# VHH binders against Putative methyltransferase YMR310C, part 17

Target 1, 317 residues: Putative methyltransferase YMR310C, of Saccharomyces cerevisiae (q04867)
Amino acid sequence: MSSTRKFKKVEKPLSQTRHYSLCIPTTLVSDCRNLSQITHKVYQVAKFASLFNVSEVVILEDNSQVDATKKKISTAKLILALLQYFVTPPYLRNTVFNEKFRPYLTAASKLPRLSTLPFTRYQKQDHGRYREGLTIKMQKPTLARKKIGKVFKQTKYINIGKSKALALQSQLVPINARVTIDTITRKIVSPQEAYGDFTGLDSQYGYYTRIASSFTDLFMKGPLKEGYTQSVYVPLTTRDTSIPELSSLPTAETNPHILLVFSTWDTLARAFKLDQDQFVDCQGPQEFFDAQLPCPVSNSDVADAIPMTLTTLSTVF
Key: E = the ipSAE of ESMFold2; O = the ipSAE of OpenDDE; V2 = 0.75 times the mean of E and O plus 0.25 times the DockQ between their complexes.

## First folded at step 6 (VHH; framework vhh_sonelokimab_d1)

Design m1 (from k5 with I58T; at its last look DockQ between E and O 0.01; V2 from the best seeds 0.00; counts 0 for: pae O 10.4 > 2, placed apart)
Fold by OpenDDE, look of step 6:
Structure m1 (fold): chain B 317 residues (1-317), chain A 122 residues (1-122)
Amino acid sequence: as target 1 above (317 residues)
Amino acid sequence: DVQLVESGGGLVQPGGSLRLSCAASGFTFSNYAVGWFRQAPGKEREFIGAISGSGKSTFYAVSEKGRFTISRDNSKNTLYLQMNSLRPEDTAVYYCAAQRFGSLKPSGYDYWGQGTLVTVSS
């Protein structure tokens, strides 16, 4: 009797020498019927992004689905907020997310924490030496109400989830910035310095998130000044795109940053068409991709495609 | 009950060919990506290749690219591994596995067969 053993998925963080950005469309949640489903789907994205040390998640806004009129929050913003929420330490969530977002984060608050995040991995080991914080405005002493004082754009105070803000010893930093703090030295440190095995972008505590409102924004507004080393289309539907199949990835020695765009062709085509006037002598969105990687499952959900793709890239290339 | 049953293993000479089969039951076969792994004595289980639920996409380990071909017949709930130009180093227990979520690593697969032994020897 051939005993089929069900193996439990062991979720271990993967180290990588390549940096990946994931572009996901708002259509990710098009099949969702309620906020809970949306939350769960986005949680899957967050989970795998964190597991594979993804540097960036870009949300491509599909304007065709934007029922502009009735929703208090756009789909893109909702996805963004949820993604950010999952990589925000619990003790900072109330500070990072204003009250207007709280109703949308209720389901998210009930989900397990991502154990693969750097600050989660090492929390027990460092005895709290390194902490994630949010820089906060200097509390104006109550008395001097009158003078329209120069809104200080910089602060030395950091919310680290304690009753008292931590004051940096020798640094001023922008307000409302996520930072990793050495609580002993009272200095901001890189995640890599703090946690050691972080392979993401410098100064990122998980993944950076942004909304691409246009096709141009997707490719030109990345976090890296140098742009993406390679752009790879990951089709969610089977279509002939004329994009060459991925044959190789840049070597780790070059510290490559690869953009993976998960989308249907129609979604990309629409986005491209909207921005077509900005492009000279471009025939279509295919010209912006170096290669394509077939989706392991036809008509797959983005949430399913992400782990498949990332695993393939790590094992095959 | 979910079952994956490998067959087709045996003794083969170097340079020979062998075709393995994996019969699946107890789940919707076409909804799963399925793949082949192998484990040699004293070594870790290694990925060979996988094929998408629809059969349209196939992925191979770099080391095995060109010698091994994976295919599937969803009407028969069967996964195949065609192995050509076999080498003594290919001696291992070969496993078929199924997964929903697309991981090509062993930890990502939900269902596993018992394996079939392939021995490449002169």
Scores: ipSAE 0.009, ipTM 0.239, lowest interface PAE 10.4, mean pLDDT 83
Fold by ESMFold2, look of step 6:
Structure m1 (fold): chain B 317 residues (1-317), chain A 122 residues (1-122)
Amino acid sequence: as target 1 above (317 residues)
Amino acid sequence: DVQLVESGGGLVQPGGSLRLSCAASGFTFSNYAVGWFRQAPGKEREFIGAISGSGKSTFYAVSEKGRFTISRDNSKNTLYLQMNSLRPEDTAVYYCAAQRFGSLKPSGYDYWGQGTLVTVSS
């Protein structure tokens, strides 16, 4: 055996993949008559976003429709809470979603767990070493001096669904953050190290969610520093938009982040008008899209369009 | 070879004005949307605004009550940023950039200049 040279650092190849963000409008649920129907529609979004390892789901507000469910929270916040619920490990759900959310989540608790998420696959976590956690502020540390007058924004304590919080060995992290933990070393690890198959935005697994309150917020208020490398309109009805047809996607080697906007044109036009003070002589939403996909049916639902589009992008492009 | 070269930076007094230029070469300038970014020390690069290939449509990320104006001259392959009523918080390195898709989206820019420093001090 020849001599082995060991370098102090273990170098790994860079991850090379296309990343997708989905934009869905609040009108996704406009044909729903009750919370059960809303929950089922949002479940389908969560299911296929998780299946295709989507990085982000953005909810575009459209307040043009009346809310038939007679609830105290906005439609956008309800969709957000449901999307977050479906990617939250069962053992963290009571902590993340307090009693005020319980009426809105009753139908969600009856739906099948998303088995493509490793931390929601019951009994498949038999090794026990890695867990998802939520960073928390300790309410009253028994032996530690309380910092009077300071806002506590960092912590070493992680709720992992056990009777006691896990303390990180030597690290402080922001509170209220979802993390993946090596429970033996008491360190935050990447989802890739823990599970091997999926990556998230931070040291967590699952899609990131947010609400965009206007058209430009969609493009500018995201968590990604570099934003989207390509923006693609995915129409739900046929319409002449002058946006060029999608002919290619950037290769996986460049790690592109592609925004897919699932909407009717009227929804985009309404959102665009809210930002008119930021535009000079812009003709409409079409000026912000690099490409569009064809609409294969005369009228489609967002929940159906998502898996059709993601399948097409993964197999044709 | 694609090049974007900024010029016109320097030291100005608060309340002053400055006009930045960006000279483009190595590509068909009128086919690209182009924009301005800035980066203050210790901060992330910030999108200022973009203008379409024809120069007809402009998007501004920052509401400065008309303090900044983006324009282009396709016959000279040049992008401009007119900055008025300058404040110390406008101190940054200013970059021009070009986007091959022609859209006004604030990201996915393919070509970047080296930047020009603007300092606003009193």
Scores: ipSAE 0.721, ipTM 0.901, lowest interface PAE 0.8, mean pLDDT 81
ESMFold2 (binder alone), look of step 6: mean pLDDT 83; pTM 0.846

Design m2 (from k5 with F59Y; at its last look DockQ between E and O 0.05; V2 from the best seeds 0.00; counts 0 for: pae O 8.3 > 2, placed apart)
Fold by ESMFold2, look of step 6:
Structure m2 (fold): chain B 317 residues (1-317), chain A 122 residues (1-122)
Amino acid sequence: as target 1 above (317 residues)
Amino acid sequence: DVQLVESGGGLVQPGGSLRLSCAASGFTFSNYAVGWFRQAPGKEREFIGAISGSGKSIYYAVSEKGRFTISRDNSKNTLYLQMNSLRPEDTAVYYCAAQRFGSLKPSGYDYWGQGTLVTVSS
């Protein structure tokens, strides 16, 4: 005599068909007065990068601004550590971030976990079958070790946040790599296989992070095998750059990798000058961009521009 | 209908020089940035450098500065790579490529040649 109805909301990243890399400048935090303010600004970047399934966040160094925070770590390294922290499972954080980072991460530990990451979405649903892990070098210091010239660069052992490291069934993998693991079959699996979606690089959840110390490092030193299919400038202030307006994006079926550069022009120009020995008669950074987006306001903050841009690209293009 | 055809490869002694050419057809050559890449056996393809559509602006990979010179002749629809002070490490298949957007970025190339082999050995 009775009937029931159950509805389940399905969550999927909005940018799953095209892959985006974000370039953000260190001047993102130039208006921050303390580490807590820096942490909150970087958290907003991490939050929206994760929400839109961004594959990579690249930090472009610009050391032109006075650092008011009086810290021993460079601004670029601090932003990098914070971005990595927000996509690291809580059970791996003490392993990934040593004691020297602890003072810089206090405010970050108080912020909400990112809702789109597997260690937040799947806390109890599969009873721990799939876990994020870190590949590690296993040493037995209680053994009498007489070694004959062996160098251990690969491993079968994975730290999954439990008392015992997990041994892979038959694979050897580089040490210090983030992986998704099927604890029953003892194999590395893709996020797609484990959870039915894809974020970041195939072998891990979350965006990849790196620092670009100069303008050409942005294009040359990334993890992407084929590099970027399209480079797009996203201005923070109005300026005539001669870069064409964006009219289309590559077809999603080709799995494109689109670089979005959020910066003021002056930051790009300073980074560009560091690479002058690689150029002959280049007129400026504009020669490296395929397109630009309009600047909708007279002055944007990078943290605000990211969700506005990603929303526009996912709904208009 | 689009073609890029490399020529000028061959066997060269260490310390020698070689000039590669890339003939383009089937598109308006001067609207495209064009560049050189190489691939040694068992390695990924490596960017050498790129030149703007007008021929005025050139970008070189750091490892190749000073030894290699990129130029183009838009009246002949031809891209050139002059290689000097060649080393055994320069042994590779050399490819030319063109970008529709005209930018100097080292990726996102739309059209590729078949490659020409350069061998540097004694």
Scores: ipSAE 0.710, ipTM 0.897, lowest interface PAE 0.8, mean pLDDT 81
Fold by OpenDDE, look of step 6:
Structure m2 (fold): chain B 317 residues (1-317), chain A 122 residues (1-122)
Amino acid sequence: as target 1 above (317 residues)
Amino acid sequence: DVQLVESGGGLVQPGGSLRLSCAASGFTFSNYAVGWFRQAPGKEREFIGAISGSGKSIYYAVSEKGRFTISRDNSKNTLYLQMNSLRPEDTAVYYCAAQRFGSLKPSGYDYWGQGTLVTVSS
């Protein structure tokens, strides 16, 4: 009796009732020889993060790799910039990224746009009603005297990729903020209003990005005030960690936010050790994880582990 | 109603062995990871070990590795804890707990038993 393994149709995660954050170490690019390779690896991360509607990508700095070489930019910052670049609308890239980053973004500019991003998906349907924008400083007319004028921390002007900035109707917003704009009403709207259920944790950009400089930062500085509901270790190397294997995910009804940490144990152990004095009665990094989810392929690259893990989470759990 | 009922606790001499059982009801036992915890008087509840729903993955606290064995019988909805080479320091109330996600932390477990007292004394 041929047990027809019903291939559960990979239902395109339309509306994810679970939110995922991905923690990736800087070691992601340790085997890369040049900027192009780095860019491609980070692009893969961005691609799958966007495809699976990941809410956040956290970059864990591995201080062991601090190449004393006077690199103009840290590895973490480079990865961050690239991740941000891929989720930034093309017409805003020149405004969002200052000149100092431009040399590092050349390879990225040649890569295909992520078609899975909310603002990319709906652009054709709404005739450009909703647009991503960046708030910009009000240009003081040149003629007024040198009075050290109070640098207004707020603005009504938004760069929306047009020659002329859009002026908001009846609201001021902080400068240098990414916003979703209704170009008809000239109001800032939520990503959910603009793009529907495809925005994860109200992310305008597909995913938020941040650098975790410490083990503590990884767990305590999440985008949600409430923190992560669950933390899952995704080992990149085979090791007995005494962390129980993931058996199921929290119910979608609770709108859980799950942190997936992709790392070697050594990387985590080092990070933990650096912060060890902050922890009372902790034996190791394993105590910060609720479960682990081994990759089907041992010793996988982070870039490969991410899609495998996310697929497993979507199909098995 | 979800129920976890521990049994098998009692008085045992140092060096002795004891087997605890936890009978589960009111939920699909095989879909849950289950584990053992203990709490000594005046101390915090500590993790002993856990076993996945399928029984394929078993994890122990580092301190208990080798002396304690966790197993389960899904056909009987029962979790077991075999304790060997017991010491006075093992005196505690032992709790079984169930969770779906898998956790080393008590906060990660959804259901708890009432506990069974194990006393190791000469």
Scores: ipSAE 0.013, ipTM 0.348, lowest interface PAE 8.3, mean pLDDT 83
ESMFold2 (binder alone), look of step 6: mean pLDDT 83; pTM 0.846

Design m3 (from k5 with V62D; at its last look DockQ between E and O 0.06; V2 from the best seeds 0.00; counts 0 for: pae O 13.9 > 2, placed apart)
Fold by ESMFold2, look of step 6:
Structure m3 (fold): chain B 317 residues (1-317), chain A 122 residues (1-122)
Amino acid sequence: as target 1 above (317 residues)
Amino acid sequence: DVQLVESGGGLVQPGGSLRLSCAASGFTFSNYAVGWFRQAPGKEREFIGAISGSGKSIFYADSEKGRFTISRDNSKNTLYLQMNSLRPEDTAVYYCAAQRFGSLKPSGYDYWGQGTLVTVSS
């Protein structure tokens, strides 16, 4: 007689926490002279954003700088690709990033993977039950499938980094989408069900990334349905502004979404001027911030300011 | 207790105008930024614009339309939305909201009204 084992999936409850979004300007790499330096700078951002479970990293475009690397893509798109690369499981990177991106990712491929990513830690605790995957297309269609396939861009097959693709339980999903899989039930699950609060917004791993092309895009065109609960300016130099100093943050029980904007004032002012037709008598970017933090040093770099700020917020506020 | 009450909604023909009001009580109105939102059936709530506590600074979500004007009267604790050249697509429930930080950001509003229905139909 053998014993019967019952298997129950691990479910994490929704936690009550402060969610942070970081806004970083493209000028964070303005002092970089080559792709390796750019990659290392963005890696530092990715590392600390992941360490502190940041929900979103927003790249604010500032096209006033000249490129030093002789590259074909914009600085914002390069930073975006690097941020996404560092939170993509290594076994999916060659599938997610095609040969067009490989010249820009050479230095990134040599850097250590981020050990704080949920799929690394959660896999140890759940015996590997949940995995990230990429939905993949079927083989060349037959004549009937060609007619149906033109109408449908769906699949049941998921690349999970194994020798054979995982087939979903009669579920069809869009091709070329990153998904979280319960490998026991063979169903797509939400990142929240699989990993709890160590995931980015929506179905993203680590953090969600986006580019804000203007000042108002920063506040209006993000993925957050309800937007930001509080907006906080984090200056990179000492400067007097009319923005009130931060005195409190909303309690974690309310699950607030806090936007931290790491920038020089000049970068914000340039972005603000591009949106003047949406404003009546607005005096400047200060009218969109609820609070600011002091700059503790005479000049701060964005990559250094992020861990300093997040440590302060987690321990003092 | 804090209260926001919208009024002025109703049925209007295309091309017409309406003026919505939002009466505020239970807080110091001039310390708050206030704004207008709308929600059409089956759609997400949409930001229209916000006005500063002093009433001098205004942010509009859609600069290319120019059909809506936000104003406030702090002596009457009232926020207004003037809507001109109305279209059937403007049919929605309109909400006023207030936020304690006083900024023009389109989110993080603490207090909400119950809404007033605007129907634009021929």
Scores: ipSAE 0.765, ipTM 0.922, lowest interface PAE 0.7, mean pLDDT 81
Fold by OpenDDE, look of step 6:
Structure m3 (fold): chain B 317 residues (1-317), chain A 122 residues (1-122)
Amino acid sequence: as target 1 above (317 residues)
Amino acid sequence: DVQLVESGGGLVQPGGSLRLSCAASGFTFSNYAVGWFRQAPGKEREFIGAISGSGKSIFYADSEKGRFTISRDNSKNTLYLQMNSLRPEDTAVYYCAAQRFGSLKPSGYDYWGQGTLVTVSS
């Protein structure tokens, strides 16, 4: 009786029909002693975000930690810059990041590239047909007179990491925009066209990044016009909240966008309190969450909580 | 077809107790959080409490904490609401609802019952 071991066809990870946004607080790096440690923590976030095809990473500013110390750069901006750095092609980094950020990116430059990024995965297959680029200002030929010329807000020139900028064919685009380019047709293409269904919400960079400076900003300024389908609180500390436990996720058919907020309750409460006047008849931050997903490990670091949570969501729900 | 059917409502005296049941069919009951709502005449529907699919997490509205107990039996596809120390103010139509995501808001619930009337009167 030959036990035909039905090789469970490793179902190709179905094109993630669910989109995730991660909200991480600036407290992520509160225990860090130096820039290297900060960089490593943020790299972990970036790594798992890219691995799980996260659409967005939102940085929630915790104003309680605003060390009055004359730091040249805010913690939120630093985290943002690092997150962006890890999803920026190496040949564009010097163009994307101005000189003032360079000192903060030194440790980041020494870390391995994220191999899970769309533009990294497909680079070998298309022989460089599709490239990430940054649109750049048209260099006015030096000779023309000081006429305060109308700063053209649009350009056809794209830095694609070559000595010469690529000129788009029959297309003008805003300056300083990240774009995916077909180098053969000299047209901007969607990430989906370039890299296939591998790209979540048409994200060119693996994930979008933004800073939420307030509780309201967290929920209202998402990349999607329609907002988040669901908001899930992921507690970093064990606290009894009135937020129901997550039972299931929305069906993939609706292309849901789920916001995962990693935070201590205190951090959220503070943020909420600051914006409380904007909310009518709200008792607390719990009202903004549809569900909570407990972190398997109590008092976990955000960097550790993210992969655990995302794994749970992928395996259990 | 998804159905939620409430039962156990009726007339009860102040200080009395009542147990409501909600029988679910047409969906995988254990995969849904389920909860109780009530709506008094001329008032908005208010949240009473909810229980997660696994039954591990139970949440109550602050106003009802201690008097009401929510439980579920997944083997019977049934949600329960034990109400103690009933007051005239508890007079309402009581609804059971089911959702995939835990929500304290009615808008977060996918399925609703028809409701059962509870009247607390001397």
Scores: ipSAE 0.000, ipTM 0.228, lowest interface PAE 13.9, mean pLDDT 83
ESMFold2 (binder alone), look of step 6: mean pLDDT 83; pTM 0.840

Design m4 (from k5 with I58T F59Y V62D F101Y; at its last look DockQ between E and O 0.02; V2 from the best seeds 0.00; counts 0 for: pae O 10.9 > 2, placed apart)
Fold by ESMFold2, look of step 6:
Structure m4 (fold): chain B 317 residues (1-317), chain A 122 residues (1-122)
Amino acid sequence: as target 1 above (317 residues)
Amino acid sequence: DVQLVESGGGLVQPGGSLRLSCAASGFTFSNYAVGWFRQAPGKEREFIGAISGSGKSTYYADSEKGRFTISRDNSKNTLYLQMNSLRPEDTAVYYCAAQRYGSLKPSGYDYWGQGTLVTVSS
């Protein structure tokens, strides 16, 4: 059978993409004495992760340091909430974040919005065609549903920050999920389709965030089915290790996913020790890294190391 | 050419033991970390564990702790998986794999065998 229609040719992107995950330790805020300082440091992480289109930020817990702030949530959960806040559209923030987090987000609400987020760049360029949304329940109880106690776990309704929820044209999706939506066609689209190469891992813009409670959890738990193609240690202090120096990255055309671990060795060693029962005669955390980068100074901060490293990888490799 | 060939699969009773072998050729075996994976019918491939190029360090996924042992013999270019206390849920195709950089990370494996079937049934 022959087609009777002529369609415009859809040009495939020619870009090749390496996906990066950043691992940052909770000790990145160990020198912060108040919430504003913590918020600013996490903001710098979010800023550069967004600028370089990082796919994931993993928070490695290190419980060795005293919590200098008097707060009820853990340092890891605070960093997580802040990272998520900075990539959440302003019009969804009150819906996404519990009011119990409001005191911890006060300083964040006063910081400039990240200029690379599509909420300012692409809305103007595409006349607001693409928006981030949150899938929601909008169904009213029916007599039959109330009688059987069933709860629907899927929806066609999306909160896009307007007075009325958007109904999807032909899709049914899990509730309580962040999505990118084409408001003209009323379809969920990938962030890459909507915004190009400035994407996260799922159907939303921005990096995915998670907490890794242990060293092996860093490698075993995550959104990627294939896991990381290469793991790279990015030292924050100079120290001799047996990890080979980075000489190459996998080619961008294979869409590799590279884990960059920003840490002092002592932080890694503490996290590794928590997992001792996972290892037999293992010599240490160095066994999990494919390469390392040089530390250009005797002591550096994670917030500074991120843009230095990402610039090097984008320009040298 | 790089080749990884698994062997030693077969039918075994629940509670039994089985040792799988993986013969490697076409590369300097001692420079590569090598690992075992499995894939049950209709499921995704899962990581079992890995051993460093020197054989001095091993890492196991949590689910396999205590029942499976990985070892290697670099003089024979062979990787082994000793499986004890086998259960019906261990039924799967078992794969060996090697990665270029020699790390124990559970992903990023470049070379794969064709697999060997292990069936645990009475």
Scores: ipSAE 0.387, ipTM 0.745, lowest interface PAE 2.9, mean pLDDT 79
Fold by OpenDDE, look of step 6:
Structure m4 (fold): chain B 317 residues (1-317), chain A 122 residues (1-122)
Amino acid sequence: as target 1 above (317 residues)
Amino acid sequence: DVQLVESGGGLVQPGGSLRLSCAASGFTFSNYAVGWFRQAPGKEREFIGAISGSGKSTYYADSEKGRFTISRDNSKNTLYLQMNSLRPEDTAVYYCAAQRYGSLKPSGYDYWGQGTLVTVSS
């Protein structure tokens, strides 16, 4: 009697009642030899982050690798730019990214678009009613005099990838802001309103991105004022961290935000040491984690660890 | 009372194998990470490896990776150390220890056994 193991169809992650932030170190790309490899690796991260509806990707800077070499752009900034690029609508990319980043985005531009992003999922259904936009400065054709005109910090004009900017109705918004727009009503709407419950923490872009320059920044500068509900260490190397294994996740009813930190222990230890003076009576980075979740495969790359971890969290917990 | 009792130590020839056991009592064994240490005469106690409470995660000192295997049976409250390809340099008193998650240092282990002597000699 051939027990046909019914491959449970990986049900599309339903409206995740849990929010996840991924912390990835700059060492993600340490084994890369060129920009193309870097781009590809970061694309994998972006792909899975989007697929699993991750709310945030945090880049932890590893200062040990800061090769003082004359690199025009830091590794963290490069990773950030690439992550952001993949969640930026194509028609906004030229506006969002300065010219200085263009050389670094060439390989990225050749990669497939992420089809799992909120603004890509519904584009066919709403006939373009909802669009992502970038707010832009009101270029008053001031013919007249050099008066150092008060740089208006607010605008009603939004670049929506058309030749003409969209003017908001009865609303002013900060300049250089990513917004979701109802093109019919000419109002800014929430991602949830536009795209439904597939948006993590009201993320317009699939995920937020930030750089954590310190150990403290990693834990204290989360997207939520309340911080992370739970911090989970995902070891990239097998080491005794004295962190308890993950046994449970907070209930969905509490709308938990879970931080997953993918790192070697050495990287965390270094980061911690740099900030050690800020911590009273802390013995190590382990005190900042509620639990750890080892990867099924030892010594996994971050790019491989992410989908494994997220799958485990979705299936086991 | 918390007790860790090592067994299985003895004399073995170079290249031989030995399996150590550590029987735990007096605490919830599965809630603790447990590990093996050794101390040679005149040397500091050194970490060999450890295993998580669930047994899903193991980690070893770099020097012992591949020769030693740590396992546990939570139903028996027992920790094991399989040692292969033993060398004279492996001669030491071997200790099992238990910790509740929080410390990477030997000093952070909550409970220690009395140790079992392993002598590797021709």
Scores: ipSAE 0.000, ipTM 0.256, lowest interface PAE 10.9, mean pLDDT 83
ESMFold2 (binder alone), look of step 6: mean pLDDT 82; pTM 0.834

